# Designs tried in a protein design chat: VH-VL binders against q9h9l3. Part 12

Target 1, 176 residues: q9h9l3
Amino acid sequence: PRKMVAIDCEMVGTGPKGHVSSLARCSIVNYNGDVLYDEYILPPCHIVDYRTRWSGIRKQHMVNATPFKIARGQILKILTGKIVVGHAIHNDFKALQYFHPKSLTRDTSHIPPLNRKADCPENATMSLKHLTKKLLNRDIQVGKSGHSSVEDAQATMELYKLVEVEWEEHLARNPP
Short names: E, the ipSAE of ESMFold2; O, the ipSAE of OpenDDE; V2, 0.75 times the mean of E and O plus 0.25 times the DockQ between their complexes.

## First folded at step 7 (VH-VL; framework fv_nivolumab)

Design j22
Fold by ESMFold2-Fast, scan of step 7:
Structure j22 (fold): chain C 176 residues (1-176), chain A 122 residues (1-122), chain B 107 residues (1-107)
Amino acid sequence: as target 1 above (176 residues)
Amino acid sequence: QVQLVESGGGVVQPGRSLRLDCKASGFTFSSYGMHWVRQAPGKGLEWVAEIRYDGSKTYYADSVKGRFTISRDNSKNTLFLQMNSLRAEDTAVYYCAKGSYRYDSTGYFDYWGQGTLVTVSS
Amino acid sequence: EIVLTQSPATLSLSPGERATLSCRASQSVSSYLAWYQQKPGQAPRLLIYDASNRATGIPARFSGSGSGTDFTLTISSLEPEDFAVYYCQQSYNWPLTFGQGTKVEIK
């Protein structure tokens, strides 16, 4: 197995007026895009807003969903010691209440060579949907029924693979 | 191109069991949720059951809960519906239907099989 | 369960005319509504998803509109192949439910 995985999480709204983002689904794929983890996660707080348009999560998905504490433990066992790839990954780590070492983190929203290949400004933050369409000729996050965290994690890994050699060489010369 | 082919329909007596199969081709079967939808003669459509892309989660209409079991074999691109304790009200054409979104983004049905008739009669 | 009520039950029109079909939900379904066409002896065919998006291969004469509880399917100019039964379906909440159908028949 390679020491590299990609992650994408879905959040629902909890707290006053649903303004707090709480973890409600997490998907992790390996280097080849095979699913290692994909569970609906029950937040410890009452869900005020499912944010279904973006999250894809409905009330029925919470039936027999994995409680947050248990899911977090399972997820952290998979992530610990591995290179973790994500898009705007700080949001995922915040939802997991987890700090992953910067040296083992790869954020496809902050890799200048990736933006260059997509004919985008190197310092711009581009959406996963845009980069995937431009570089992989693949449409993701289609329709109004919500995003698939598996699809997003797979796209994120494939995007990273396009710049992996160049970016790993850069990081070896310029450690974070 | 996407094809869904149902089989296993027939005439069965009340209280007996029947299994329906749906063979899928033309798409990555293991990446999509699958559904069964039925239609009684001369009536409208009724959603029956759903199974997640990996087979780990199943959902049922109240009318069939506890009697029907949906399952799948991703290595054979095949969806199943095991129907137990059949009642006259279960008489319908049963359609295999594909979920539109990859990886359990439940919503609408973009492809349907041609259906298989199940008649429950004494 | 969310009940979808379609009206009229039967719509009698001639080729070339505009058809307007209604679907009303007992509770808000936001924009999570799809429309299907079914011809005798055939499986349903997806026409519109998420209230207003045309499915792949569906002609431009088909359009959907609405949100919340009131939805409309419009066929701008009926072709001979459009005379069929049309069903709406909500995916907002479990169980998934369909309307009872509107039959569009030749006058």
Scores: ipSAE 0.207, ipTM 0.744, lowest interface PAE 4.8, mean pLDDT 90

Design j23
Fold by ESMFold2-Fast, scan of step 7:
Structure j23 (fold): chain C 176 residues (1-176), chain A 122 residues (1-122), chain B 107 residues (1-107)
Amino acid sequence: as target 1 above (176 residues)
Amino acid sequence: QVQLVESGGGVVQPGRSLRLDCKASGFTFSSYGMHWVRQAPGKGLEWVAVIRYDGSKTWYADSVKGRFTISRDNSKNTLFLQMNSLRAEDTAVYYCAKGSYRYDSTGYFDYWGQGTLVTVSS
Amino acid sequence: EIVLTQSPATLSLSPGERATLSCRASQSVSSYLAWYQQKPGQAPRLLIYDASNRATGIPARFSGSGSGTDFTLTISSLEPEDFAVYYCQQSYNWPLTFGQGTKVEIK
């Protein structure tokens, strides 16, 4: 069977007016929530906006951070061939400049049974914070210090595990 | 509830070594950065070192870099400070301090131990 | 390194009076500034974090304000147990640094 991991990335603003989202932290956890990877990542371009309220990233995190090229290689080595779980995961893959096969991708922002368990409309896009509070009775992304990509990855894996059996069966019967 | 208990302090001659331990309880030790902060008699607070929640990275004040080594054992909820080549100016109360932000080595210190006195004297 | 300068070095006041303590940073630390209280023979105690948030169990008479390079700790009406040394600390950049302390003493 294929191994399963969950990923969450934090992005900072680069480019004109900080409008480009560049990878600045990546966390990957295994099925049990143990950390497999967690590094601050130095973008190749000048950081215009740390987006600290959301990313949790400050200038001090960039001191001796892993350069993007090196981090990307490490991350892709972990993700390749595995089932990768994330929340709005297309943003993470875009920041990594990476294509992961759709058949091995699980996006907890687009799983109808998960929304159903949360008493939300099946086709609505619910935030990770909302689903985690409703289904796991846990507050994440609290305060003004920004999000923890480790906590977000752990919550994402736990959310997926709530629907894993039924969703994997659905995907097996209804590929892609 | 949250407790940090330092041990290992004492009187030691210049040039020698000493190891400090800090036993943590009441929180998920493996999720937080852990720090050592010292205070010389009658002086202010000086940050010494931090170790990341997983033990993979460390940062040191310039005054101790190359002489002190911070380490942790997450299975025992214990933080260590190995102090080598001790100098008179290392004389201080050494505090174990918990980082406030989960999975982040930066931040303020929400809990402190009682401190352990290290005296470097001939 | 970011240098934090506290003023005054000593503040002599009576119970019931307002105490205002200053902490200035040599460069911007945004809002990443904490305040600690230390009594003789004791470890420091967290009072304020992220410039203005009171730590759990800290009385309402303690308040923090400021951002960037200029920060203030205010004790609205001093109680006997408030006479202590107060330290500011920045967590914006490495190395982490503390101010030299302000001693609040009984007049």
Scores: ipSAE 0.562, ipTM 0.857, lowest interface PAE 2.2, mean pLDDT 91

Design j24
Fold by ESMFold2-Fast, scan of step 7:
Order: C-alpha cells, then structure tokens, then sequence
Structure j24 (fold): chain C 176 residues (1-176), chain A 122 residues (1-122), chain B 107 residues (1-107)
C-alpha cells in the first residue's frame, strides 16, 4: 500500500509591496487523485497582493478561509510520515513553514527520467504545465484567472506515477 | 451535452417548507461547485447559495441564511435546496446553475437549468 | 456587497444596428465579470466570461471589454434573435451579484 500524497499550494503577497509569499490555498490528493484536503487559508498578515492571475485567489476566497495556524496543523497531520509529491515542492514547504524529510520527498521538477519522457533536457527545470501537456496530453492552468491547486496536485501525482517504479529503484540504489 | 433539470416547485403558504431538486448530466458533477440563482416575476437575477464540489462547504445570500440549506449527492448527480420558513418575497423562478471553474466555487455560470417556479402565497 | 449598475435600462434599435451595453461596478471587480442573455420564459445563457472571453458557441458579433469598474458588451450587428434582456454578473467578491438588466428591444 503506498502512503503517498501529492500537494500543491497557492500563495498571495503580504508585507511591503506584497513581496512576502504567504500560504492562501493548499490541496492534497492521494495516490488515485482523490482529494484529501482543499482549503483556502487566511494568512496572519494583511494581504497586499492577491496575485490572482497566478494563484486564482480572490478577495471572496478569504471570507470563511481557515486561519493559517489551524490549516498548517491539519496539513502537517496529513503529510507526516508519507511520501509527498510536488512540483517545485520547496516553495510549498517554505509557505507551510515546514521541513519534510528529503527521503520522503519527490519533486517532479527535478526527476531526470520525467524530463527524458517529455523530450526535454534531463537536468532542466520544466514547468508543471509543460510536462502535463507533453506527457498526459492535458491542458492545465488555462486562461488568466489563476491556477487550480487541486488540478495541479492531481497532475503532479499522475506525472510521478509515469516514472514511479524507475525513480523509486534509483532512490533505493542512490539514497540521499 | 450538459443538462440541468430542476423540479419541486409549486405553490406553498408562508411559513411552510419546500425542497427543490436539480438533476445534472453531461459533465463530472463531483468536480464543480453548484449554485442556486432566483428571479422574482418581472425582476432581475439574485444569487442564493453555493455548495462546493465535494459538498463540504456552503455559502448563502444574507436574505436566505438560516432558512435555506443547499446540499448535494454526488453519487446521484443531484443538487438540492431545502427552503424553510418561506416568505412572500421568496416567490421566484429558481435556477440551478453550474459553476464554470473546476474545483472552485467562485465564478460565472456556464450552464443553467430551465428553472422551477416557487410561489409563496396565502 | 458589490452593486452592478447597467445602462441604459432599455435600448431600442433596429436589426443591423450596433448595440453597446454598459455595466458599472460600485468597486473594482478586476476582470471577473460575465454577461448573460435571457429571453422571456427561458433560462439565462452565458455570452461572455472574464470580461472579454466569448463562451463556446456564441456568435462573433458579441464582444466584451473593460476592467475594474467599467464594462461594455457590444453586439456589432443585431440579428432578430438578439432582442432580449442582458445581465452582467461579478464573481470578484461575495455575495455574487448581477446588474438589474438592459432590455434590447425592436425600435
């Protein structure tokens, strides 16, 4: 039984000129793509820039949003002890103010076999949108109204499943 | 082809209850937020309520909060609106409307049902 | 709540003429504005979403523009089937709100 989840977070701008990235949405899906968690999250600091074009977060999402401290506890309870898959996942962990063990972390932006399957240079950092289109023939992050973190988390899990056997074998032979 | 079919409308006395159903087909029902929008005779459109794709969150217009309950059954592709403590000003055609954004309750409505008339009259 | 004000209330035109409908928001809704067409006894039909994107199946004569507080729906050359009531709707903030409608009628 795989104890594996995929995560995707959306951030808004807080602090002077909105330069600080604060967690505003988090979605977590299981191995089959079923949603385990999906909440809008209220940052403890005033939101200066919703970054809606990318985040999909609007002022309306903050009404009834889960406060950061509560959401963080819920999220960490789900992630702890599991293999966590993400794309450029260090950004998600930073927004969560959380450290996840490297041995249990899978970052689809840094898996050479995945890039190879997409006909891209093995050591390049490719966007989730590009890899999903190339390998799954699916368009995500369509339009200018922001991203769906559920859709992104589901795509990330599906991408990982394409290389899971090969990559887990590689990690077993070359542990961090 | 996307289809939304409302049912359950009728004539009811003030203070009574009524339940509306909306049967959906032609799309993955469990992936979209669903809304109720009403229109009083000869008047404009008024947003009433929303339910998240998984049924876990709801939000209501102030005019119906505490009296109306939106719910869904994803296994049956059906949306519900339970209307309690009905008032004359609740008289309207009630439309079931599909949110356009997958996994997001905000947005515009890409598909609407035909509507069902609710008349609250003594 | 965000109030949307449509003008004019009634627009009387002949087939072949250009129709220009206005929707003004009491505060910025960015680009989160949609336009709907409604004919008597029928449900509303989506025309334009996110201010300027034409919905699938909507004829090219319909176009939307604007951002912030001032939005316009344009019908470049009215066809007989275009005489209807048009509503704008914002999805920027709760509650979701609609304009009061503009009736486009035959002159």
Amino acid sequence: as target 1 above (176 residues)
Amino acid sequence: QVQLVESGGGVVQPGRSLRLDCKASGFTFSSYGMHWVRQAPGKGLEWVAVIRYDGSKTFYADSVKGRFTISRDNSKNTLFLQMNSLRAEDTAVYYCAKGSYRYDSTGYFDYWGQGTLVTVSS
Amino acid sequence: EIVLTQSPATLSLSPGERATLSCRASQSVSSYLAWYQQKPGQAPRLLIYDASNRATGIPARFSGSGSGTDFTLTISSLEPEDFAVYYCQQSYNWPLTFGQGTKVEIK
Scores: ipSAE 0.329, ipTM 0.797, lowest interface PAE 3.7, mean pLDDT 91

Design j25 (at its last look DockQ between E and O 0.81; V2 from the best seeds 0.00; counts 0 for: pae E 2.2 > 2)
Fold by ESMFold2-Fast, scan of step 7:
Structure j25 (fold): chain C 176 residues (1-176), chain A 122 residues (1-122), chain B 107 residues (1-107)
Amino acid sequence: as target 1 above (176 residues)
Amino acid sequence: QVQLVESGGGVVQPGRSLRLDCKASGFTFSSYGMHWVRQAPGKGLEWVAVIRYDGSKTRYADSVKGRFTISRDNSKNTLFLQMNSLRAEDTAVYYCAKGSYRYDSTGYFDYWGQGTLVTVSS
Amino acid sequence: EIVLTQSPATLSLSPGERATLSCRASQSVSSYLAWYQQKPGQAPRLLIYDASNRATGIPARFSGSGSGTDFTLTISSLEPEDFAVYYCQQSYNWPLTFGQGTKVEIK
């Protein structure tokens, strides 16, 4: 049986005008929501824009942060061979410069039964905040001080668990 | 209701050790960074140390680095400060303070204990 | 380290008067500044966080403003219980630091 984890990453702006999204925090939780990994990550390029309103990253988080190359190795060891759950997870994989098999990837922003339970259009991309409020009656990403990737990863796993049985059966009959 | 209760303060001679405890209740202790802040008699507030929500990382003020150790036991909702090689200038009321942001050790302090007095004198 | 300088050191006023307290940072702290009230023999009490947000249970007469290096705490009309020492605190960079305090005392 495959183990399942949920991931959420925070990105900061690097490169010209801060337009490049670089990994600055990664949180990974197990099926029960226990934290397996949670590190602030130092990008190899100068941070132009912390994007703090959304990322929750401030200058002090970069003090003794894990360098990108080291963090990436640690994260990939946790993800390899597991079912990985995320929300708009392609952004996280892009920031990690990583390709995870589609057959082992679960994206809660693209699961039609989940959107249907939330009274949203089945093929629309809904935010994690909206789905969590509608289906779990919980407010996440509250305030202007940024998001918690731990909280987001935990919410993502709980959302997936609402449709896990139905969606795993669908994937078995309709392999990606 | 959030409550933080310090204990372990007292009079101690220079060079000796003392351990402070802080018992927390009324919130999910394992989700918040915890801090120690001190105040010398008649003086202002000085941040001393922080420990991450899971106990995996700590930071210290330069004045106490190498002498003080912050730790926590999440199963008992208890924060600790082990103070070694105490000096006269460590004389202060020591406050246990809760970090404001869930799963983040930075931030302001939304709740404080009543403090415990540590007097270092010969 | 970031140094926070509070002014004035002492503010002597009467009940009903407006109090304006300043906190200046040696470098930008963005909006990551909090204000605390401390009465003799008591622990500090959070008043304002993230420069301008009132903490739970704090009366509307308390307000905070500012960003970057210049911050202000205002008490629109002093009540007898407001005579205390006030501290600002930055959470932008390590180590966390406090201002030296402003004492608001009865004239």
Scores: ipSAE 0.602, ipTM 0.863, lowest interface PAE 1.9, mean pLDDT 92
Fold by ESMFold2, look of step 8:
Structure j25 (fold): chain C 176 residues (1-176), chain A 122 residues (1-122), chain B 107 residues (1-107)
Amino acid sequence: as target 1 above (176 residues)
Amino acid sequence: QVQLVESGGGVVQPGRSLRLDCKASGFTFSSYGMHWVRQAPGKGLEWVAVIRYDGSKTRYADSVKGRFTISRDNSKNTLFLQMNSLRAEDTAVYYCAKGSYRYDSTGYFDYWGQGTLVTVSS
Amino acid sequence: EIVLTQSPATLSLSPGERATLSCRASQSVSSYLAWYQQKPGQAPRLLIYDASNRATGIPARFSGSGSGTDFTLTISSLEPEDFAVYYCQQSYNWPLTFGQGTKVEIK
């Protein structure tokens, strides 16, 4: 069986007025939730807005952070050939400047059976926090210090497991 | 109820080694960064070292780099400090301190042990 | 590294009085500053984090303020258990550093 990982990223603001989202942390966990990768990443551009209340990224995290080019290489090596699970995962891939094969991508923000289990509209885009509370009876992203990409990646994997058999069968019958 | 209990302190001669242990309970040890902070008799606090929640990364104060090694065993909820090439100026009470943020080695120390005294004297 | 200078070194007051302790950083630490209390023979105890937030279980008489380089800890009405040494600590940059302490003692 093909190996599966979950990924989550945190971004900071670069570019004009800090509106461009640049990768500043990436966490990858295996099927059991064990951390395979967790690094703070120094963007190639000047950081204008750390977005700390949401990102959890502070100046101190950037001290000796892995440069983006190096981190990207490390991350892509881990992702290659694997099923990659994420939540609104297009944002993570955009920040990585990367396109993972659709057939190996699972996005918990766009899985109709998962929404049905949560008693949500089939095509609604539900937040990770909301799905995790409804379906796992667990609170994530608690407090005012921002999100943890480790915690979020772990929650994303557990959510996918709830629908894994059904959704993998669906994708086998409906290949992208 | 969070508890941190240090052990392994004592009197040693300069140039010798000593290992400190810190046994943790009452929280998910493997989710938090752990620190050592020391206090020389009658003096203020000095941060010594940190280890990441998973043990994969460490940082040290310049005064101890190359001589001290911080480590952890998450299966035993135990933090360690291996102190080699000890000097008189390493004489202090050593505190085990819990980082305040899950999956983040930065920040503040929300729980402390009661400390263990290390005396380096000939 | 970032030096934190506390003043005064010693503050002699009576129970019921207001205590005001200062911490000044050698460069901006944004809001990333904590205050600790240390009683004789005990480990430090976290009082305030992120400049102004009380830690769990800390009485309302303790408050923190400031940002950048200038920070203040205020104890609105001293109680007998508040006579101790107080330290500030920055978490803006490595290495983590503490101020030298302010001793609050009975007049």
Scores: ipSAE 0.591, ipTM 0.870, lowest interface PAE 2.2, mean pLDDT 93
Fold by OpenDDE, look of step 8:
Structure j25 (fold): chain C 176 residues (1-176), chain A 122 residues (1-122), chain B 107 residues (1-107)
Amino acid sequence: as target 1 above (176 residues)
Amino acid sequence: QVQLVESGGGVVQPGRSLRLDCKASGFTFSSYGMHWVRQAPGKGLEWVAVIRYDGSKTRYADSVKGRFTISRDNSKNTLFLQMNSLRAEDTAVYYCAKGSYRYDSTGYFDYWGQGTLVTVSS
Amino acid sequence: EIVLTQSPATLSLSPGERATLSCRASQSVSSYLAWYQQKPGQAPRLLIYDASNRATGIPARFSGSGSGTDFTLTISSLEPEDFAVYYCQQSYNWPLTFGQGTKVEIK
């Protein structure tokens, strides 16, 4: 079986009025929750909105941050050939300007068995925070300091592990 | 309960070296940035240094840069401060302080040790 | 570095009175401002973080307000144990910095 990693990214606003979502932090953990990658990333354009309330990104995090091009190369090297687990992961890939093969992607926001286990509608899009609380009895994204991408990546991996066997079997029978 | 216990303080002559230790318990040590903050006798608080949760990055106040080294051993839940080329103005109580947010070296200090006194005098 | 200036230097009050402490930053720190209490011979204790959030276990009589450059710590009704030195601290930029402190003493 292929190795699995979980990814979570934080984005800031760049471009006119800060409407462009640019990668500002990326965290990758392995199957055990060990951090493989965790870096603040410097967008190529001026940051207009740090979106700190959600991103947790502040100006001081950008001091000596890894330039985007360099970071992207590092991240892609880690992701290549692996099963990548994330929550609403299309946003992360968009920010990375990279798209992982669909067959090797696992999005915990679109796994019906996971929702079912959490007593949620199977076709609903539930937040990572909600699922984590319901299924892991753990609080994430607490406070006003924004998210921790490491914590979120770890939670995402743990959630996936709850339904891994069932979902992998489903995917095997129904390849994308 | 979170506990931080500093040790290694004492009286040293200028130019000498000293190493401080801080033993942490009651929380996942490897998930938090750790800081040193010092306080000269009868004076205010001064941030000294920070180390990332995984030890991969450090920052220092200009007053100690090049002389002090912050490090950690996550397997032992211990924070260190190696102080070289000590000066009289380094005389202070040195506090070990826990970063407030997981996997973030910024933020506030939600828990402090009792401090250890370092006296630099001839 | 960002300089934090606290005022007054000393505040003399009686138990039961309202205490208002100020912290001014040389530049905007957004809401990244914390308050600490330090009693003689003890380590500092976190009171308020992110300008207005009360830390765990902190009595309701403590409150923080402000944003940008001007911040206030308020003790609605002073208890005997509240007489101490109070420090503000910014985490907006490096290096992390503290105010010089305000001593709240018994009148």
Scores: ipSAE 0.648, ipTM 0.888, lowest interface PAE 1.0, mean pLDDT 95
ESMFold2 (binder alone), look of step 8: mean pLDDT 95; pTM 0.962

Design j26
Fold by ESMFold2-Fast, scan of step 7:
Structure j26 (fold): chain C 176 residues (1-176), chain A 122 residues (1-122), chain B 107 residues (1-107)
Amino acid sequence: as target 1 above (176 residues)
Amino acid sequence: QVQLVESGGGVVQPGRSLRLDCKASGFTFSSYGMHWVRQAPGKGLEWVAVIRYDGSKTYYADSVKGRFTISRDNSKNTLFLQMNSLRAEDTAVYYCAKGSYRYDSTGYFDYWGQGTLVTVSS
Amino acid sequence: EIVLTQSPATLSLSPGERATLSCRASQSVSSYLAWYQQKPGQAPRLLIYDASNRATGIPARFSGSGSGTDFTLTISSLEPEDFAVYYCQQSYNWPYTFGQGTKVEIK
């Protein structure tokens, strides 16, 4: 069977008034939570807003950061042919300017059994922080210094593991 | 419960080399950036070098670039500083310091070692 | 490189008095400023991080304030163990830099 990885990306603001979200960090972990990839990524456009409170990215992270085109190639080589787990993963794929097959994509923000285990409405979109606290009894994204994409990717994989058997069986019966 | 213990300091002649070790315990060493900070006798603190949690990225102060090499062995919870072409100006207490943010080499230093004295003298 | 200037160089005060220490940056460091205490023969100890947050175990008499280029460390009522050298440090950009230190000594 195909291998499984989890991904989480951080974005900074580029373009007019910093309204465009550009990739500035990507972390990928394997099934056991070991880091396969973690690089700061230099956007091709001028960074207007680091969004540090959420992204955790500062100017110092851009020193020796991997240029977007190079990072994208490295990331896609890791993702291709694998089951990719993420939370609101469409945002990560958009930042990567990448299409991943729906049949190999798992989005923990849209898995009804996961919300049910968290005592949340099945069709609601719950934050990664909330689900992780409720189901894993672990605090992530603590404080105002920004998120760790490694920590977020690890939490996302652990959340998926809670429903993996049930959800893979559902997808086998109801292919996307 | 977090401990950082430096070793390897001593008296060394100008132009020679010395390696400092820093043994870490009480936290997941492989998840944090590590730094070296030095202090010359009677002077203030000077940041020397940093290494990312996975060892893949390093950055150095201009005063030591090309002469010092920071490295780590995550399997042994040990941080290293290889100091080559030592000068009298490198005489200082060298502190091992832990970065505060998990999976990030930036940030303040939440824990420090006791320091090890390096004296470069003829 | 970002230069941090601490003032005064020396504060001579008595126990019970308020100490106010200044740290100015040559360019904005946002809130990425920490304060450390160092006693003779000892390693520095973290007091304040991200401009205004007290580190674990640090007494309430220590407080930090400021943002951008102008930062202050305040000790509301000096205890005997507070007579030490205090350093500010920026983690906004490489290389990391420290101020020259302010010595708080008994009058």
Scores: ipSAE 0.492, ipTM 0.841, lowest interface PAE 2.9, mean pLDDT 92

Design j27
Fold by ESMFold2-Fast, scan of step 7:
Structure j27 (fold): chain C 176 residues (1-176), chain A 122 residues (1-122), chain B 107 residues (1-107)
Amino acid sequence: as target 1 above (176 residues)
Amino acid sequence: QVQLVESGGGVVQPGRSLRLDCKASGFTFSSYGMHWVRQAPGKGLEWVAVIRYDGSKTYYADSVKGRFTISRDNSKNTLFLQMNSLRAEDTAVYYCAKGSYRYDSTGYFDYWGQGTLVTVSS
Amino acid sequence: EIVLTQSPATLSLSPGERATLSCRASQSVSSYLAWYQQKPGQAPRLLIYDASNRATGIPARFSGSGSGTDFTLTISSLEPEDFAVYYCQQSYNWPFTFGQGTKVEIK
């Protein structure tokens, strides 16, 4: 079977008034939740807003950060040819300036059976925090220190595993 | 309960080496950054080194760079500090300290060990 | 490196009195400032993190305030067990640094 990984990225604000989201951390875990990649990433543009409450990124993280071009190459080598799971994953792909085939992409914010299990409207976009609390009885993204992209990637993989059999069967019958 | 227990301290001559161990229990060791902090007799606290949760990255205070090596064994829940080329000014109680943030080496220290004394003298 | 300066070096007070301890940073550390208590022969104990949040199990008489470069630790009414050395610490930038300490001693 095709290998599966989960990804979560953290972005900081660059450009005018920090409105552009630039990649500043990326974590990738395997099917069992083991970390395959976890690096702080230096954007090519000046950081004007660290968005620390959400990203967890501070100036000290940039001291040893991997330059964007190098990090992107490393990340893409891991993602290519694999089923990639994420939550609102198109934001991560946008930050990576990367196209991943829709047939190999699984977005836990757009899987109707997952929302159904959480007693949420099937077409609503629910937060990772909400789904993880409802379905895994775990609190993530707690406090004011920002999100852990490793923790978020691990939660995302576990959420996907709850509907994997049903959803893979659906996709086999209804290819994207 | 979270416990951090240091060992390996003692009296050593200048120029010699010593290794400190810190055994952790009561939390998922492999998910947290770990630090060494020292305190010279009658003096304040000085941050020494940090190691990332997976062991892949380290940072050192300028006073110990090139002489001290921090490492960890996640399978044994143990943190290490290898101290080479010891100097009289390295004399201190060495504390093992746990970083507060999961999968992040930054943050305050929520738990400390009891400390182990290293005396560098002739 | 970021230098933290604590003042005063020593506070001589009686039980029941209010203690006010200052910590000033050479550059902004935002709110990434913690306070620790250390008693003779013991390891430091976390009191306050992120400038103003009490750690688990810390009595309500301890409070922290401030942001940027000026921080204060207040003990509203000293108990006998509060006579100790207090250290501030920044985690805003590498290397992490501590203040030199304020000793709160019995008068």
Scores: ipSAE 0.452, ipTM 0.839, lowest interface PAE 2.9, mean pLDDT 92

